# Ledger of designs, part 7: miniprotein binders against Mevalonate kinase

Target 1, 378 residues: Mevalonate kinase, of Arabidopsis thaliana (Mouse-ear cress) (p46086)
Amino acid sequence: MEVKARAPGKIILAGEHAVVHGSTAVAAAIDLYTYVTLRFPLPSAENNDRLTLQLKDISLEFSWSLARIKEAIPYDSSTLCRSTPASCSEETLKSIAVLVEEQNLPKEKMWLSSGISTFLWLYTRIIGFNPATVVINSELPYGSGLGSSAALCVALTAALLASSISEKTRGNGWSSLDETNLELLNKWAFEGEKIIHGKPSGIDNTVSAYGNMIKFCSGEITRLQSNMPLRMLITNTRVGRNTKALVSGVSQRAVRHPDAMKSVFNAVDSISKELAAIIQSKDETSVTEKEERIKELMEMNQGLLLSMGVSHSSIEAVILTTVKHKLVSKLTGAGGGGCVLTLLPTGTVVDKVVEELESSGFQCFTALIGGNGAQICY

## First folded at step 14 (miniprotein; from N4 with E11K E15R E91R E107R E114K)

Design d1
Fold by ESMFold2, last read:
Structure d1 (fold): chain B 378 residues (1-378), chain A 117 residues (1-117)
Amino acid sequence: as target 1 above (378 residues)
Amino acid sequence: TPEEQIEEWLKEGERAKEKGDIEEARYYFSFARKVAEINGDKESEAKAYNELGEVFRKLGRPYDAEFWLAKARRIAKKIGDEKAIAEILQRLAKAYEEMGKTEEAQRLKDEAEKLAS
């Protein structure tokens, strides 16, 4: 038996950083996916006693005997309660860490350990001690701020939950889950994110599970409904950054310059709200006119992000290159490197701008914004 | 091996495309692409980009097809594979037709035919 799931990455369209200071931010799904394939062996297969995890896109494989997994995980009479998401206890997490340590990850791959721990916990809690091969492949560049960990947690949980659905049909293509199953999926994915990040906001897994767009302000998440197509060029600068340090730097600037920064945060709040309104608008305004308004809002947001001190020479190089092609760009997420969004208005071809960006060492993708959330396929 | 995995995924992508399962083809070609890039396999990169271009065209996304086909074209030109260039240009021309850019499409078709001769 085989079941597949996929879940999208995400971007921040507007409001990053200022949202820490009470402003509104808008996040959206992108159609770059993480895929999970779950295969259960036939009873006569040689691998009938093992759980195997394959990260084929980076050529890594991990395998455990079921007997070893049973020995390591302590007794928990509620372990198989898949309809009631639970947090991983510190005791269980320590036991799982032993199983991960036994795989002897080289030092340069240790960044994977929390994701492997999350896999083991979600699998054993939802499926139990059954043999399987689980394949994970992602279109998202790792560590680039496009929501890779959330997409993994959402896609994995979707595959695990879908494996227990009684009505299964092959060849129907990709389908979405109903709202009840999406809520269960999102709660499990959030628990998985807690293993990876400790204190996730819940935004990344929510936008990955439900798709489309999310507005958030002061801890409140509102799902949005996009009513226009949006296409972006996403440029990975390949520059790593310390998100916590960047967030702290903005806060320190706000302490040193309270009046100026209050005005900056208010301006971003206004931009985010206006952007959310135009994207949701059903009026008779043409897509081209809406695109021009969004272009201006993105340009203004980038200028304000620069004033917060969160741009970077790599981001500015991308912006300068795209301006030569009459395109507007802004950083997305923490800044200081990471990814840059460039709006692609209707009719835009990207051959020349992509050639210039890639010749400078950047990595480019195109994506549609605000599309599908988690999907399954049998 | 990575080389065997790339070959297998390119074959599976082609089978999926022949059956009309374009989303499944996307899956296989995306991961053939990624592993080819990690391993520096330029010929497989060009093949995967070319096939991703065709996948996105069949998904009704000619602007994304242009993105992938342009990448395939640049690599095929660098290695001098004129047969590959001609195929890529024909696919790119189809994408431009679907955009309504018929003048540009005709220029690409003319270039492809000169290379095939």
Scores: ipSAE 0.862, ipTM 0.942, lowest interface PAE 0.7, mean pLDDT 89
Fold by OpenDDE base, last read:
Structure d1 (fold): chain B 378 residues (1-378), chain A 117 residues (1-117)
Amino acid sequence: as target 1 above (378 residues)
Amino acid sequence: TPEEQIEEWLKEGERAKEKGDIEEARYYFSFARKVAEINGDKESEAKAYNELGEVFRKLGRPYDAEFWLAKARRIAKKIGDEKAIAEILQRLAKAYEEMGKTEEAQRLKDEAEKLAS
């Protein structure tokens, strides 16, 4: 039996950093997917006693005997709780960590540890101790801030949950989950994100699960319906960043300059709200006019992010390049490197700008903004 | 090996494309691309980009087709694969036609014809 799932990545359109200080943010799905294939072996198969994880896109394979997993993670009546998502205990997390350590990850791949832990936890909590091969491949560059961890959690959970769905409900091709299953999916994915990030906001997994766009303000998530197709160029600067340090830096700046930073956060809040209004608008305004308004909002938001001190020379280099091509760009996520968003107005071809960015050592993607959430295929 | 995996994905992608399963083709070519990039396999990278371009064209996304085909063209030029360049130019022309950019499409067709001679 084989089940496939995919989940989109995520970008922040507006509201980075300011959202931590009570401002509104807007996040959107991007059509760069993490794919999960779940295969259950036949009972007669030679590997009927193992759980295997394959990350083919990065040429990695991990394998555990089911006996070893059962030894490390004791099964009780509360262990299999598919319908009742719960947080992973510290004790369980420690036990899982032992299983990950046994895989002898090279130092340069230690960043995968939390993902593998999340895999083992979600699998054992939803499926239990059955043999399987799980293939995970992602179009998302890892660690880029495009919601790769959330997409992993969502896609994995979607595949795991879908394995219990009856064949009669199985359509041809990629299909979305119903609202009930999406809610369950999102709850589990959030618990997975907690393993990876400790205290996630829930934005990334929600965007990845439901797709389209999300408005977030002071812990409240609102699902948005986009009425405007957006296409963006995503440029990965390939510059690593410390998100925690960047967030802390903004907070410290806010302590040092409370009134000025309050004004900055308020301006970002206004931008986020206006952006959300434009995207949701069903008025007769032209797409071109809406795009121009969005461009200006992006430019203003980038300026405000710069004022917070979260820009980077690499980000500025991307911006300068895109400006040369009459395009507007802003950073997405924590800044300090990571990814830059460039709005692509209707009719824009990207060959020249991409060539120039790639010649500078950056990685480029085109993406549709606000597309589908988690999908399954049988 | 990564090389074997790339070859397998390219093959499966072509098969999916022939069957009309464009989303499956996208899957295979996407990861063929990714692994080829990681391993520095420029030939496979160019092929994967070229095929992704065609996939996105078939998905009704000519601008994304242009993105991938343009990348394919750049690599194909660097490695001197004239046959690949000609094919890419033809596919680009189709994408530009779908964009309503008829003049540019014709220029691309003319360029493709010159390379085939």
Scores: ipSAE 0.903, ipTM 0.956, lowest interface PAE 0.5, mean pLDDT 94
Fold by ESMFold2, last read:
Structure d1 (fold): chain B 378 residues (1-378), chain A 117 residues (1-117)
Amino acid sequence: as target 1 above (378 residues)
Amino acid sequence: TPEEQIEEWLKEGERAKEKGDIEEARYYFSFARKVAEINGDKESEAKAYNELGEVFRKLGRPYDAEFWLAKARRIAKKIGDEKAIAEILQRLAKAYEEMGKTEEAQRLKDEAEKLAS
């Protein structure tokens, strides 16, 4: 038996950093996916006593005997949580860490350990101790602020939950889950994110699970409905950053300049709200007119992010390059590197700008914004 | 090996395309592309980019097809594979036609025909 799932990454359209200070942020799904394939072996299969995880897109494979997994992880049939999500205890997490350590990850691959831990926990809590081969492949570059960990948690949980769905839904191509299953999926994905990040905001997994866009303000998440196509060039600067240090730097600037930074955060709040309104608008305003308004808001947002101190020379190089091609860009996420978003209005071809960006060492993708959330396929 | 994985996924993508399952073709070509990029396999990169371009064109996304086909074209030119360049240009011309950019499409068709002759 085989079931497949996919889940999108995300970007932040507006409101990064200022959201920590009470302003509104807008996040959106992008149509770059993480895919999970779950295969249960035939009863006669040679490896029908093992759980195998294949990260084929980076040429890694991990395998555990079910006996070893049962030995390491405390299991009680009363704790199996198929209809209600559970949290991973610190005791269970330590046991899982031992299983991951036994796979002898090379030092340069140790960044994978929390994701493998999350895989083991979600699998054992949702499926139990059944043999399977699980394949995970991702279009998302890890560590670039595009929501790779959330997309993994969402896609994996979707595949695990879908394995118990009736045969009558099989073979119908990619389909979305109903609202009840999406809520359960999102709760499980949030618990998986806690293993990877410790204190996730819930934004990334919510956007990945439900798709489209969300508005976030002071801990409140509101789902949005996009009524316009949005296409972006996403440029990965390949510059790593320390998100905690960048967030702390903005807070310190707010302490040193309280009145100025209050005005900056209020301006970002206004930009985010106007962006959300334009995207949701059902009026007769043309897509071209909406695109012009969005371009101006992105330009303004980038200027305010610069005033917060979270830009970077690599980000500014991308912006200057895209300006030569009459395109507007802003950083997305923490800044100080990471990814840059460039709006691609209707009619825009990207050959020349992409050639220039890639010749400078940057990595480019195109993506549609605000599309599907988690989907399954039998 | 990575080489075997790339070959397998390119074959699976072609099979999916022949069956009309364009989403499945996208999956295989996307990950053949990723492994080829990680391993510096320029010939496989160009092939994967070319096929991704056709996939996105068939999905009704000619602007994303242009993104991928332009990447394929740049590598094929560096390799000097005139037959591959001609094929890529024909596919790029179709994408430009679907955008309504008829003059640009005709120029690409003309260039492709000169290389094929």
Scores: ipSAE 0.874, ipTM 0.944, lowest interface PAE 0.6, mean pLDDT 90

Design d1
Fold by ESMFold2, fold request of step 16:
Structure d1 (fold): chain B 378 residues (1-378), chain A 117 residues (1-117)
Amino acid sequence: as target 1 above (378 residues)
Amino acid sequence: TPEEQIEEWLKEGERAKEKGDIEEARYYFSFARKVAEINGDKESEAKAYNELGEVFRKLGRPYDAEFWLAKARRIAKKIGDEKAIAEILQRLAKAYEEMGKTEEAQRLKDEAEKLAS
């Protein structure tokens, strides 16, 4: 049997950083996917006693005998319950770490270890000790702030859950899961994210699982429904970031300049709320007029992010280049590098701006914003 | 090997495209593209970009087709592959027609015909 799943990455459209200080943020799914294919071998197959993980897009393969997995993670029938998500205990995580260590990852690939750990944990808790080949491929650049870890957790969990769902349910093409299974999926994905990040907010996995957009404020997530298509150019600066240092820097600036920064955070809050309202609006306002409003809000948000100290010379280079082509850009996420969003209004072609950006060493993608969440294909 | 993986995925993408399974074609061409980029295989990059452009045009997304086809064109020009350039320009012209940009589409068709001669 073969089951396929995919889950989108995400971007933060407005409100990053200020949200740490009580303001509103808006996050959205993007139609760049992580794909998972789950294949169960025939009884006569050479690997009918093994669990194999293939990261074909980066030419890596990992394999464990089921006997070895059983030894490391003792069987407990009470923990093999697909419908009851549980946290990975530190004892279990230590055992999984031994299994990952046995694969002898080269130094330059050690960043994969937490993802492999999450794979082993989710697989063993949802499927148990059955042989399979699992293929994972992703359109998302790793470590760029586009939600690649959450998309992995969501797509993997979707494939695992779908492998044992209803014998009668077979749809052609990609289909969404129902709300009950999406809730279960999101809970499992959150537990997977804990292995990778420790204390995730739940934003990334929620956006990836449900799709569309969310509003986030003071720990509360509200699902939004987009009523307009939005297309973005996403530029990866290839500059790594220290997210904790950037967040700390904003907090320190707020301590040094409390009145000024309070005004900055309030302005961002207003921008985020206006953006959410425009995107959800069902009125007769033209898409082009809404796009001009969004463009202005993005420009204002970037200026305020600069005043928080979280821009970067690479981000400013992208902004300067896109301005030459009458396009507006803002950083997304932590800043200090990472990715830059550029709004692409209706009718916009990108050949010239992309040529300039890529000739400067940046990586570009286009994406639609606010589309589907997790999907499966049998 | 990466080279074998690229060749396999380009072939699978073509098969999917011929069967009309455009989402499946997107999958294979996306990952042929990624592996080609990682390995610096410019010829395969251009092929994957060209096919992704056609995939997005068939998905009714001519502006995303333009993104991919423009990338294919730039690499094909650097390589000097005039046959590839002509094909890419014809596909780009179709995308521009679907945008309603008929004057630009005709300009691209004329350029493609000159190269094929």
Scores: ipSAE 0.876, ipTM 0.946, lowest interface PAE 0.6, mean pLDDT 90
Fold by OpenDDE base, fold request of step 16:
Structure d1 (fold): chain B 378 residues (1-378), chain A 117 residues (1-117)
Amino acid sequence: as target 1 above (378 residues)
Amino acid sequence: TPEEQIEEWLKEGERAKEKGDIEEARYYFSFARKVAEINGDKESEAKAYNELGEVFRKLGRPYDAEFWLAKARRIAKKIGDEKAIAEILQRLAKAYEEMGKTEEAQRLKDEAEKLAS
């Protein structure tokens, strides 16, 4: 039996950093997917006693005997509770860490440890100790801030949950989950994100699960329905960042300059709210006019992010290049590197700007904004 | 090996495309692209880009087709693959037609014809 799932990446359209301080943020799905294929072997197969994880896009394979997993993780089939997501205990996490260490990850790939831990936990909690081969590949550049960890958690959970769905209900092609299953999916994915990030906001997994767009403010998530297509150029600067340090830096600046930073956060809040209103609008305003308004809001938000101190020379280089081509860009996520969003107005071809960006060592993607969430295919 | 995996994905992508499973084709060509980029396999990279362009065209996304085909063209020019360039130009022309950019499409067709002569 084979089950496939995919989950989209995520971008923040507006509200970066300010959202930590109570402002509204807007996030959206992008049609760059993480794919998960779950294969259960036949009972007669040679690998019927192993759990194998394959990351073919980065040429990695991990494998455990089921006996070893069962020995290390204090769970059995009776503890399987697909319908009741629970947090991973510290004790269980430590036990799983031993299994990860046994794979002898090289130092340069140690960043995968939390992902592998999450895999083992989600698999054993939802499936148990059955043999399988799981293939995970992602169109998302790892560590870029495009919600790769959330997409992993969502896609993996979707595949695992879908494996329990009757074959008779299997349709052709990619299909979305119903609301009940999406809620369950999102809860499990959130628990997976906790293993990776400790205290995630839930934004990334929610966007990846449900797709489209969300508004987030002070712990409240509102699902948005976009009424306009958005196409963006995503430029990966390939510059690493320390998100925690950037967030801390903004907080420290807010302590040093409370009134000024409050005004900055309020401005971002206003931008996020206006952006959400434009995207949801069903008025007779032309797409071109809406795009122009969004461009100005993006420009304003980028200026405010710069004022927070979270821009980077690489980000600025991208912005300068896109401005030369009469395009507007802003950073997405924590800044300090990572990815830059460029709005592509209707009718825009990107050959020239992409050529110039790539010649500078950047990586470019085009993406549709606000597309599908988690999908499954049998 | 990564090289073997790329070849397999390119083959599976072609098969999927021939069957009309465009989403499956996207999957295979996407990861062929990604691994080719990581390994510096420019030939496979160009091929994967070219095929992704065609996939997105078939998905009714001519602007995304242009993105990938333009990348393919740049690589194909660098490696001197004239046959690939001619094919890419024809596919670009189709994408531009679908965008309603008729003049640009004709220029691309003319360029392709010159290269084939």
Scores: ipSAE 0.899, ipTM 0.954, lowest interface PAE 0.5, mean pLDDT 94
Fold by OpenDDE base, last read:
Structure d1 (fold): chain B 378 residues (1-378), chain A 117 residues (1-117)
Amino acid sequence: as target 1 above (378 residues)
Amino acid sequence: TPEEQIEEWLKEGERAKEKGDIEEARYYFSFARKVAEINGDKESEAKAYNELGEVFRKLGRPYDAEFWLAKARRIAKKIGDEKAIAEILQRLAKAYEEMGKTEEAQRLKDEAEKLAS
């Protein structure tokens, strides 16, 4: 039996950093997917005693004997609780860490450890100790801030949960989960994100699970329905960033300049709210006019992010390049590198701008904004 | 090996495309692309980009088709694969037609014809 799932990445459209200080942020799904294929071997298969994880896009394979997993993780079939997501205990996490360490990850790939831990935890909690081969491939560049970890958690959870759902609605193609299953999925995915990030906001997994867009303010997540198509160019600067340091830097700046930074955060809040309103509007306003308003808001938000000190020379280089091509861009995520969003107005071809960006050593993607969430295929 | 994996994905992508499973084709070509990029396999990269372009065109996304096909063209030019360039130009022309950019489409067709003579 084979089950496939995919989950989208995410971008922040507006509200970066300011959201930590009580402002509204808007995040959206992008149609760059993490794919998970779950394959259960036949009982007669030679490898019917192993759990294998294959990351083919990065040419990695991990394998454990089920006996070893059972020895390390104090769980049995009776502890399976698919319907009741729970947090991973510190004890269990330590036990899983031993299993990960046994795979002898090279130093340069140690960043995968938390992902592998999450895999083992989700698998054993939802499936138990059955043999399987799990293939995970992602269109998302790892560590880019495009929600790779969340997409992993969501896609993995979707595949695992779908394997238990008897309704083989062998629908041809990709299908969305129902609301009840999406809620369950999102809860599990959030627990997975906790393993990876410790205290995630829930934004990334929610976007990846439900798709479309969300508004986030002071711990409250609101699902949004986009009524306009958005297409963006995503430019990966390929510059590493320290998100924690960037967030801390903004907080420190806010301490040093409380009134000014309050005004900045308020401006971002207004931008986020207005952006959300534009995207959700069902008025007769033309797409072109809406796009123009969004462009201005993006430009304003980028300026405010710059004022927070979270821009980078690489980001600015991308922006300057896109400006030459009459496009508006802003950073997404923590800044300090990472990815830049460029709004692509209707009718825009990207050959020239992409050529120039790539010649500068950047990586480019085009993406639809606000697409589908988690999907499964039987 | 990564090379074997790329070849397998390209093959499976073609098979999926022939069967009309465009999303499956997208899957295979996407990862063929990704691994080819990592390994510096420019030929496979160009092929994967070209096929992704066609996939996105078939998905009704001509602008995304243009993105991938344009990338394919750039690589194909660098490696001197004239046959690939001609095919890419034809696919680009179709994408531009679907965008309603008839003049540009015709220019691309004309260019493709010049390369084929």
Scores: ipSAE 0.902, ipTM 0.956, lowest interface PAE 0.5, mean pLDDT 94

